VHH binders against UDP-D-glucose 4,6-dehydratase (TGDS). Designs and how they scored, part 16

Target 1, 355 residues: UDP-D-glucose 4,6-dehydratase (TGDS), of Bos taurus (Bovine) (a6qlw2)
Amino acid sequence: MSVAGRAESLGPPDSFAKRVLVTGGAGFIASHMIVSLVEDYPNYMIINLDKLDYCASLKNLETISNKQNYKFIQGDICDSHFVKLLFETEKIDIVLHFAAQTHVDLSFVRAFEFTYVNVYGTHVLVSAAHEARVEKFIYVSTDEVYGGSLDKEFDESSPKQPTNPYASSKAAAECFVQSYWEQYKFPVVITRSSNVYGPHQYPEKVIPKFISLLQHNRKCCIHGTGLQTRNFLYATDVVEAFLTVLKKGKPGEIYNIGTNFEMSVLQLAKELIQLIKETNSESEMENWVDYVDDRPTNDMRYPMKSEKIHGLGWRPKVPWKEGIKKTIEWYRENFHNWKNAEKALEPFPVQPPFV
Key: E = the ipSAE of ESMFold2; O = the ipSAE of OpenDDE; V2 = 0.75 times the mean of E and O plus 0.25 times the DockQ between their complexes.

## First folded at step 5 (VHH; framework vhh_sonelokimab_d1)

Design j2 (from s07 with S27R S57N G102D S107T; at its last look DockQ between E and O 0.01; V2 from the best seeds 0.00; counts 0 for: pae E 22.1 > 2, placed apart)
Fold by OpenDDE, look of step 6:
Structure j2 (fold): chain B 355 residues (1-355), chain A 124 residues (1-124)
Amino acid sequence: as target 1 above (355 residues)
Amino acid sequence: DVQLVESGGGLVQPGGSLRLSCAASGRTFSSYAVGWFRQAPGKEREFIGAISGSGGNTYYAVSEKGRFTISRDNSKNTLYLQMNSLRPEDTAVYYCATDYEDKIWYTSTSYDYWGQGTLVTVSS
C-alpha cells in the first residue's frame, strides 16, 4: 500500500510557531531528530526532506508519520530550483542539514558524487536558506574532518585535515557554510560528532553490520588489524546534543559532540559476539571473525574535546551496555526495513574491481 | 524499482562501430551507477564497464579498455555504450544493469536491476 502522503490541507502556515526543515530525515540520526522534534514540539511544523536513497527508510518515521505537525517531502538538495521553491512555499524558519553521502568506503569509488551531494548540495541549501532569511542553519559535520590522531585531541579550532573523500567533502561543505557567516553574518552553526550508533541505521556501518552478520550466523569482517578505535555515541544522546545546539548554540560557532567511550573494531566485534552468540570463549569468538584488506586510508582514532558543548549543559547519558543491547534487539526485528539490507552485509571492495 | 531498456543493437561488420543506449526509469538516474554487461551464447555474462551516478568516474574491464566508451546523459536518463573496432567475438546480448546500493561490481550476480538486453551481431 503506497503511503500516498495525504496532502492534507495544511492549515494556514500561521498556525505553527516555527517551521523546521530537516534534510536527510529518512536516514539514521535525522530520523531520531525528527521523531524527537515532532513529539516534543507540537507547535513546530517539522518538514522532512529526503531523496530516499538506498540507506533511507520511511519506516524509521512510522511512529510520527500521521502527526499533524509532520510533513514529508521527497526531493534532492542538489536541485537548486526545487530547493528554492521549497523555501518559498514552506516558509522555513530553521534548517537542520543532515542529508549527505556518508559511507567512507563508497566515497573512494564515488568521490565526485560525494562532492556533488555533500558540497554542491550543501551550498545550494545554505544559499537558499540565506535568501529566505532563515533564523538558524545547523550543518551536521563529522569528527573525520580533523583527520586521524594518536596523541592529541581535537578541539573546534583544530585544523581540518581530512584523509578520505567523505571527510574531504564534509570539510569542504563546512567552508561554504562558514562563508555565509563570514560574509553575511548568516546564523550558521556547525556540529562535529563522533560515531553514532543505535536503531534506524542502515546496516553498512560497523556496528549494525556486525550485529546483522552475527544475527544471520555470519562472520564479522574486520578491515586490517581491527586496532583502529572509534568513539561511539548512542543516537538519543546525539539528538539531545542537537537540541542543545538548536537552543543554545551560538551563530558562527562550531561544536564538537564527542564521548570518552572509545573502542577498537576488534573489541567491538568480540563484545558483539559475546552478546549475540552468548559465548565467553575466546576460541569460539575467533570462529566468528574474518580479516579482510584495509581501506586505502584508515585513521586509527578521532579523539575530540567536547568541553564547549558541555558548557551548554550537554553530556552523553546512555551507557554502552544499555545502548548496544537496545540496538541489538532492534536489528533483530527491523533488519529488513530496507529493500536490500542483505547486500549491506557483503564485503565492500576497497578498490574498484576494474580500472 | 528501476527499469532499464536497452536499444541500438544490430548487425555490424568487423571493424565497425555501434552505439548502444539504455533508458532508465523508476528513480533519480543521477543517484546511481550503471554498468554494461554482455553474454555470448554458451558463455557467462561478462562485465564491460560502469559509470558513476554523476558520470565523473568510469570503469572498464581490462579486455575492453580503449575500444569501448561508456557515457551517460542524466538529463535524458540514458546510459550509452560506444563500441569501436568491433570483432566477431563481440557478438552477444548486451545488458545494462544497476545496483540498488549504487555499488559497482565485476560480478553480474551482484546487480539488482537488468534490462531485457539488445543483440549485437558482428559478422562479415
Scores: ipSAE 0.052, ipTM 0.423, lowest interface PAE 3.4, mean pLDDT 90
Fold by ESMFold2, look of step 5:
Structure j2 (fold): chain B 355 residues (1-355), chain A 124 residues (1-124)
Amino acid sequence: as target 1 above (355 residues)
Amino acid sequence: DVQLVESGGGLVQPGGSLRLSCAASGRTFSSYAVGWFRQAPGKEREFIGAISGSGGNTYYAVSEKGRFTISRDNSKNTLYLQMNSLRPEDTAVYYCATDYEDKIWYTSTSYDYWGQGTLVTVSS
């Protein structure tokens, strides 16, 4: 590995087979990934980099926080000096880049922050990883980069047509990551996931928000008609997909991580009301919903084909019925893992403040 | 353990009506919800509606508002799907399903027990 791999350095040999940087590791999906890596790969050093924003919680990692192959570093990927020093000192072999600002409604108000964190921060990170000759860089993107469709399924060759500032920032970041493959053959891989649900998710997203609202005896707020659908993947299925891409993903490639499971927001609300309020009455269920004005853009569906990752041997395994029951129980005891969790339950304004 | 048997399918003209039956056996019928689904050729199974174990609460897919009625007769261990104003796009195999819970699931993968289905053809 004298040209493409890690160079010899001064100091003692690394006792771990690989050193893996996971950005955003105190967040939702990345914390599940870290737990799995720490538990299943004791010969890998797992480095959690997180700036600990409002969506993050170190409680997500408490079960593995004392493990010998786990290390937490607090820092900001937008700090290029810090990131350069990080790669110089930690001898990172693999990067899994999860850190991002992710709230679609907030992206209409704080659009430049999304650009800064998601685009500039990703560019800083991939540039430093390339200079340090990291052996694999996985960028975690989203199905929202495709834009919405009622009838067209997206494969990895489909054009990106994002409809909101969050999705636009992810699409732009993908372009920077991909350019390092095209120009340098730097071994990047991009993943585009359906919506993920499960424990550890800050309750501003639809599933944890509806669960938490109902558990606090408040109504679900539905934007528009609620007929828009989303594909939902359980957190452990997504972790298995990332592990599959880590082991078998090909440099320069993009992998959709999707599911045929699809549910409208209205159907989701009705199921959650039934499960949490223990009611079988549709009339009573209607008392637990409020309708609000739609967002400036509100894609109806994000249908994806996932044949490429199926070819690597991955398929989702957790049925919705099992995943949603586990998620409901988790929030019953863990809603207060975040400071100001109650703020996540507030309705978000749908009218833009400048127009 | 549970057996669900659909019947009543057949050929019908557009605008017509059909009543499907689902006979249940095995476990106490009144203790669990039952759903109706359909599958058109080349498509995934689609939720039509469901009914609680007592029969007091019914749920319908938004797309089927007003045309279909679900009922059950717990003394006969049978549920029914009354379909009115049938259209060619209603052509499908119709299934009843349950998971032995008095809970409603809108997705087919959440149900563990299925009948063999009955074919409904709406021919113009």
Scores: ipSAE 0.227, ipTM 0.696, lowest interface PAE 6.1, mean pLDDT 86
ESMFold2 (binder alone), look of step 5: mean pLDDT 80; pTM 0.815
OpenDDE, look of step 5: ipSAE 0.005; ipTM 0.262
ESMFold2, look of step 6: ipSAE 0.000; ipTM 0.107
ESMFold2 (binder alone), look of step 6: mean pLDDT 79; pTM 0.811
ESMFold2, look of step 8: ipSAE 0.000; ipTM 0.127
ESMFold2 (binder alone), look of step 8: mean pLDDT 80; pTM 0.815
OpenDDE, look of step 8: ipSAE 0.000; ipTM 0.232
ESMFold2, look of step 9: ipSAE 0.000; ipTM 0.100
ESMFold2 (binder alone), look of step 9: mean pLDDT 80; pTM 0.815
OpenDDE, look of step 9: ipSAE 0.000; ipTM 0.236

Design j3 (from s07 with S27R S57D Y100L G102D K103L S107T T109P; at its last look DockQ between E and O 0.01; V2 from the best seeds 0.00; counts 0 for: pae E 18.5 > 2, placed apart)
Fold by OpenDDE, look of step 5:
Structure j3 (fold): chain B 355 residues (1-355), chain A 124 residues (1-124)
Amino acid sequence: as target 1 above (355 residues)
Amino acid sequence: DVQLVESGGGLVQPGGSLRLSCAASGRTFSSYAVGWFRQAPGKEREFIGAISGSGGDTYYAVSEKGRFTISRDNSKNTLYLQMNSLRPEDTAVYYCATDLEDLIWYTSPSYDYWGQGTLVTVSS
């Protein structure tokens, strides 16, 4: 009597509760988001879409690369055929759209590329998401869409007045995303965050650039007077904000993600010099700073009100002193995660305004 | 609002078994994920496991896999934690938690509602 081995019925493929597409996931903020989602949401399938541009690194995702609820797909959001196929095959429920050209200095030189990637790419993505009947589409924008202000804090109802090509492209993309809500009641949510700092950022932005320069015994290059101020949020706090919006954000709404912590570029340089060079001498600090010509347009500050997201229960948690130390330590070990990281440390050529 | 009430805690000998229950009230029980956490004295709250609203998906902490089993009865609005081969280090207050969006989290702050907890003491 041959004991017929009961074929253990492979239970139905463990159906993930949700499938989440994160664009730009090999980048900075999005990589943190993906890591958080994969680690904390085991019942979610996280699909990372990234074209792997110069600022992207899969090393940012090494901690979760072998997780069952994580999938990486290389692709371009500007490829409408590819994007359509992606939505057809991957059965996406939620989209977190981070993919963008983001370097403001570069946007002055390559403005049309920014328009193409940030506006056309976003339009392709939101259109495909709408056709696929995605249940939630989060567009990640920036505080720079408000333009600069010295006196007024911007709320979510404040008009967009971008002053640079990057901000303009992000603002234009917002219009397309918002139009899908207005026309179709497609469930879009827009976020506008302050400057974000932390690990995994390509060293072209002010904080990672200054850190990396100093760690390589080079001087910080300050544009103009360095009196322009920015609000800085640590990467984990911003991820928590996105998680809050993902969970509690209302369709059709905009959420500012800001902080009361404000610092000038000059002050930032001084603090980083103190931390990295272990000096409190002002005279010594001056040896680590060079001044260069200012940007064609440089907003002095971006003050924002964040009461709306506060109402959802989000607050920044990581103090500057803690976050910046963690950041400095990370770059000491991870600067070479990008093949061309040294190139990012070079001064950005100020091309004369296109006449 | 969802209310959660844990029960079944008590004193058990090492190697023994215990079954905890969590009774839920308020919203449709099958619509949201539920999980178990525990907190020992002087330690952080730690994830044990969770189950999706439908009961189709279960997740466990690696340390508890095979020893603890989570199940739910949606007809009774009840979550269960079967604990086998109990050890003194399992002594803790056990909590059930819910996520109203049917999400399973390894991190405790991500859950929306919590019970008051039930004490489990493993001692010879």
Scores: ipSAE 0.007, ipTM 0.277, lowest interface PAE 11.7, mean pLDDT 90
Fold by ESMFold2, look of step 5:
Structure j3 (fold): chain B 355 residues (1-355), chain A 124 residues (1-124)
Amino acid sequence: as target 1 above (355 residues)
Amino acid sequence: DVQLVESGGGLVQPGGSLRLSCAASGRTFSSYAVGWFRQAPGKEREFIGAISGSGGDTYYAVSEKGRFTISRDNSKNTLYLQMNSLRPEDTAVYYCATDLEDLIWYTSPSYDYWGQGTLVTVSS
């Protein structure tokens, strides 16, 4: 690239200005971040570290896979020997840590694996990054660490009160990350985001699952009444939030990345049926919904105050109607982005009655 | 490839016990979950239970009512199904299966790798 009024290199540079490690980069959110970094920061080397679990796909990165400033390394953050070697050889300046196990329903049945990956893996990574004197470490957490509320909003000073094993593992990992700031002033930043939707999301989550079911002429399965609500952020808005935190976030701080947009599972199903099956008839919409009462639902909400990141100049820009239409179009053409995408259409295991 | 071989089936009287084994060859056994299924004559395969790669998480079909226990010995690459208080309706061919992922699916279409099965007959 060239900029007006600046000196140009007389030949190819021998090094990059910064080297950025992105863990979990073949996953949903992190892949959008990598594409943005590779395209917009050609003088930064972007290193994608991913184990390539079932939710990951290197197809998420194919548009930038041949770029000079992009590198993929397959590896496991839980392998402390590998992680130490990585920091010794790649001379990493910045870490964006996205890698995690994230499926809430699975966390009730694989709770110890969530602890291992999310807590131990994060601890290995932050310890190695501190020893290597990395200049910034961003840990990607979740609004679910707050534990939900019927009538209160959460700001970044609110206590963590997680209510499921996924949220508990993320909260515990935050404690390890924050301890490096408290003990050493190691420059960590924590982000807590609302649920994200968009292209590249493995279709086990409610939005891509309902889209994929309807596009395959199957009914949306609603557990309970479907009146539980969640806040949803579009993927490109979240990438802009991470870029804002990367540029302007202060060490030791926590930033909520939230939205006022809120939707119930039932309203989501109705809107997707209208958009995908092209009907406004209530009786026809009922043909595309099945209700099941086979597991508990969570009526708690996760409303967040996001004034800190608003003060850095970020607000969500993509309206729901635009984001969901782009998402529907992407899944129409890309359902087979993952080897076994059809498995996401199957029901998840029923929780044992004693969990 | 992964090869799964069930053994330990046979004839047992009602009320008896039987221990089935599933020996895995090929890739690292501890990295994936394994499920047990059975198929009675003229019926579809049905899920019995599964165990995570680490052995820390065990799942059972609700109908089993605590009669069956799944365990694994990762040092021997072997999965076990201990069946107690056997009944004539437990007569079936028993299979172990996996899709080489540490994820439990309770429908048979979710698994790519199956053993040949071992016959259990519960009869007086």
Scores: ipSAE 0.000, ipTM 0.206, lowest interface PAE 18.5, mean pLDDT 83
ESMFold2 (binder alone), look of step 5: mean pLDDT 80; pTM 0.814

Design j4 (from s07 with S27R S57N T98A Y100W I104V S107T S108P; at its last look DockQ between E and O 0.01; V2 from the best seeds 0.00; counts 0 for: pae E 20.3 > 2, placed apart)
Fold by OpenDDE, look of step 5:
Structure j4 (fold): chain B 355 residues (1-355), chain A 124 residues (1-124)
Amino acid sequence: as target 1 above (355 residues)
Amino acid sequence: DVQLVESGGGLVQPGGSLRLSCAASGRTFSSYAVGWFRQAPGKEREFIGAISGSGGNTYYAVSEKGRFTISRDNSKNTLYLQMNSLRPEDTAVYYCAADWEGKVWYTPTSYDYWGQGTLVTVSS
């Protein structure tokens, strides 16, 4: 493989080929994306927009914080005036929209906040991007917009049937983004990914939460039976998918980003217990698991077809065994990157359904 | 897909000058890094030079430095190659190439789009 000599663009700061706005860049997936873009695309100016909510950490970006082709801007996508000014001043060419409220459990309690941030915020952003004549707008959605299915795999043409407020907000935002394509032929691309795991994730989601609980000699809390399954993608694979879509994705198109790797929450807990507690005893494993009440709505699985993005040349590469070990190791050292990380480890209070 | 069309090739005498143009289709020409390559009969395609999307950075093969100048006009979606002091060994088909990611490469296989080429013949 001939090491294609990358010409280091030592050009003046004003000579960037593209300016890329990444929203939610101090978050999980987006931080990986930014790091990748900054490191691998020195001729791109990467602008990170983040409001620095509870799950955000600038430590996720520490490796690139001093790079010349990286800029951080604190701001809220729901501030229409700010967003407009941002586009006017920063001359954005490409938008990668990651910023969202994402915690499903929280969405049951704070549903309107999710609507506001995910739907209204997205609408503000896509509108501003359109006015600024951005060349590409990538909206990062979720497989949860399809709803749950036991028998059917969802493709990009499958109807959206969200079953929780988070998924509903993401689905609604998709409608707004897609409308700009339909009405204006604004170059939008929508991605729908499976669950992502890896470093930099606030420990409220199942994998980082279980890892962190176990590392602190606490029990994993399983909702319901734990038989619900999820498809898990490692963070670097997902970043590669986004890069693929950035390069080859067609405007107006939707791309599922999925994997064949599927695991139940119960199985996940067991595997993590084995890895972290270094036990193969089933009896011992049971000591590290507690069962709690189920979510108001809990989909059993989200099977997706990913042939479309496969056609662009993307495949997941990182095996589960490798990715999860790297993840576990990272959390041993980085759990305290968030000021309120311990709060994330508390059981989510099951509030009665708002009638 | 971006289409690239080279023009300006022809017959020139040794010591002469020639200016090649490459017209690009599309609205986002400034987002592309673009470059010039040439291929002589029986030889591999070789890098001449490239320019960043904004035009702020130019790269040249060591062999062509000072003799060839690359420039671009983003308002016209056009890449230029000014060739001076031409030699018989400069006889080749000249290609323009574009990289979607705005990256400059020395290796031809790294570029996403190519023109059909324009023939330059340097002969007495």
Scores: ipSAE 0.009, ipTM 0.281, lowest interface PAE 8.8, mean pLDDT 90
Fold by ESMFold2, look of step 5:
Structure j4 (fold): chain B 355 residues (1-355), chain A 124 residues (1-124)
Amino acid sequence: as target 1 above (355 residues)
Amino acid sequence: DVQLVESGGGLVQPGGSLRLSCAASGRTFSSYAVGWFRQAPGKEREFIGAISGSGGNTYYAVSEKGRFTISRDNSKNTLYLQMNSLRPEDTAVYYCAADWEGKVWYTPTSYDYWGQGTLVTVSS
């Protein structure tokens, strides 16, 4: 059953109030956004553009795949001729740009691929969107562009000081997107999110990886000491943030999308071991943890202030215990939504640069 | 085709030492991460350790650190595993594996190329 074939059968373009392009829509965060848009905006055509890389799964969209206001197009944002044709034929009003390479460990060994996809791909997309006179372009960035800090919180005016190739590529892409506002007043908005967790995440990231390892009776592999901390934001809360920015965000602005909830990687592992293995002894929990060499760089924290988006009326609503329980339950039945999910469970390499 | 060939296995007494070799056929071997694995009878294949392309860093399973040493001779396209203080539970088929993308993997399913293995038996 082809979801793309069903999308082509939707009504004529003139029957929809807006046409929204979501790049990377078969991925993690973007699939939740598409589901929300399709369900809550039946008068909008929602166009999912995804090249279907290893992190993507059309099963993430299964609940809405037959809706008349949903359309899937397989394609690569790095193909400038394809992207230009897409904007010429689909009459896109709004762009939500989620497509990216996102794995920090992988970015140390595939740095040029991250540059190509995240920087060149974003530049192709924003240029085509500007030429097509798209009315709003939202670029999804990351809190990692700020760099790490032990005690200071970053606001949107803080300088970018990325410390790894993933964060560097996102920071560079932000510069290209922002330049279209500065030069042309093209209505771009940039969001910088904390780490997101929830259903649909390919299990190479720390939360779904630890969940899936434990559910397969394997140990959590912690890089370094595990004392680095991250802020974790539940997927439905971040979708509400993007909807808030879509409706109320000012052109040219940057919005942090963060949470006060923070946890070290080691504490995360211990809590997941307790929840999944149902153990309450420290010595038994130690049987479920292994330590491996740290990666080349490893920021301790990415603390940020989210006062601008709070001023738009958004705050996170899902408590950690509720969000993590739902996430654990989801992976119990959905680990095989990706063809090679088992590869995601391997420790990522620690590799020095070639001389 | 890329080929990996292990050698140096055999019978050794408990407490003894053995050195395994893994020869590779590629010109780009020096750029690859290469590792050692073993599979004991009735058990899953397990990670022993790995080394970076230029022989700069070695990585070991925590349980085997201090007894085993991995080294690399890029001029001969050969990876070595020196095993000391051998015990009967070290009896296994020993494999070398290579990741041509430069990644170090701790489980076997992600490695691109494998040797055919060499048997090490530790008994009286």
Scores: ipSAE 0.000, ipTM 0.125, lowest interface PAE 20.3, mean pLDDT 82
ESMFold2 (binder alone), look of step 5: mean pLDDT 79; pTM 0.810

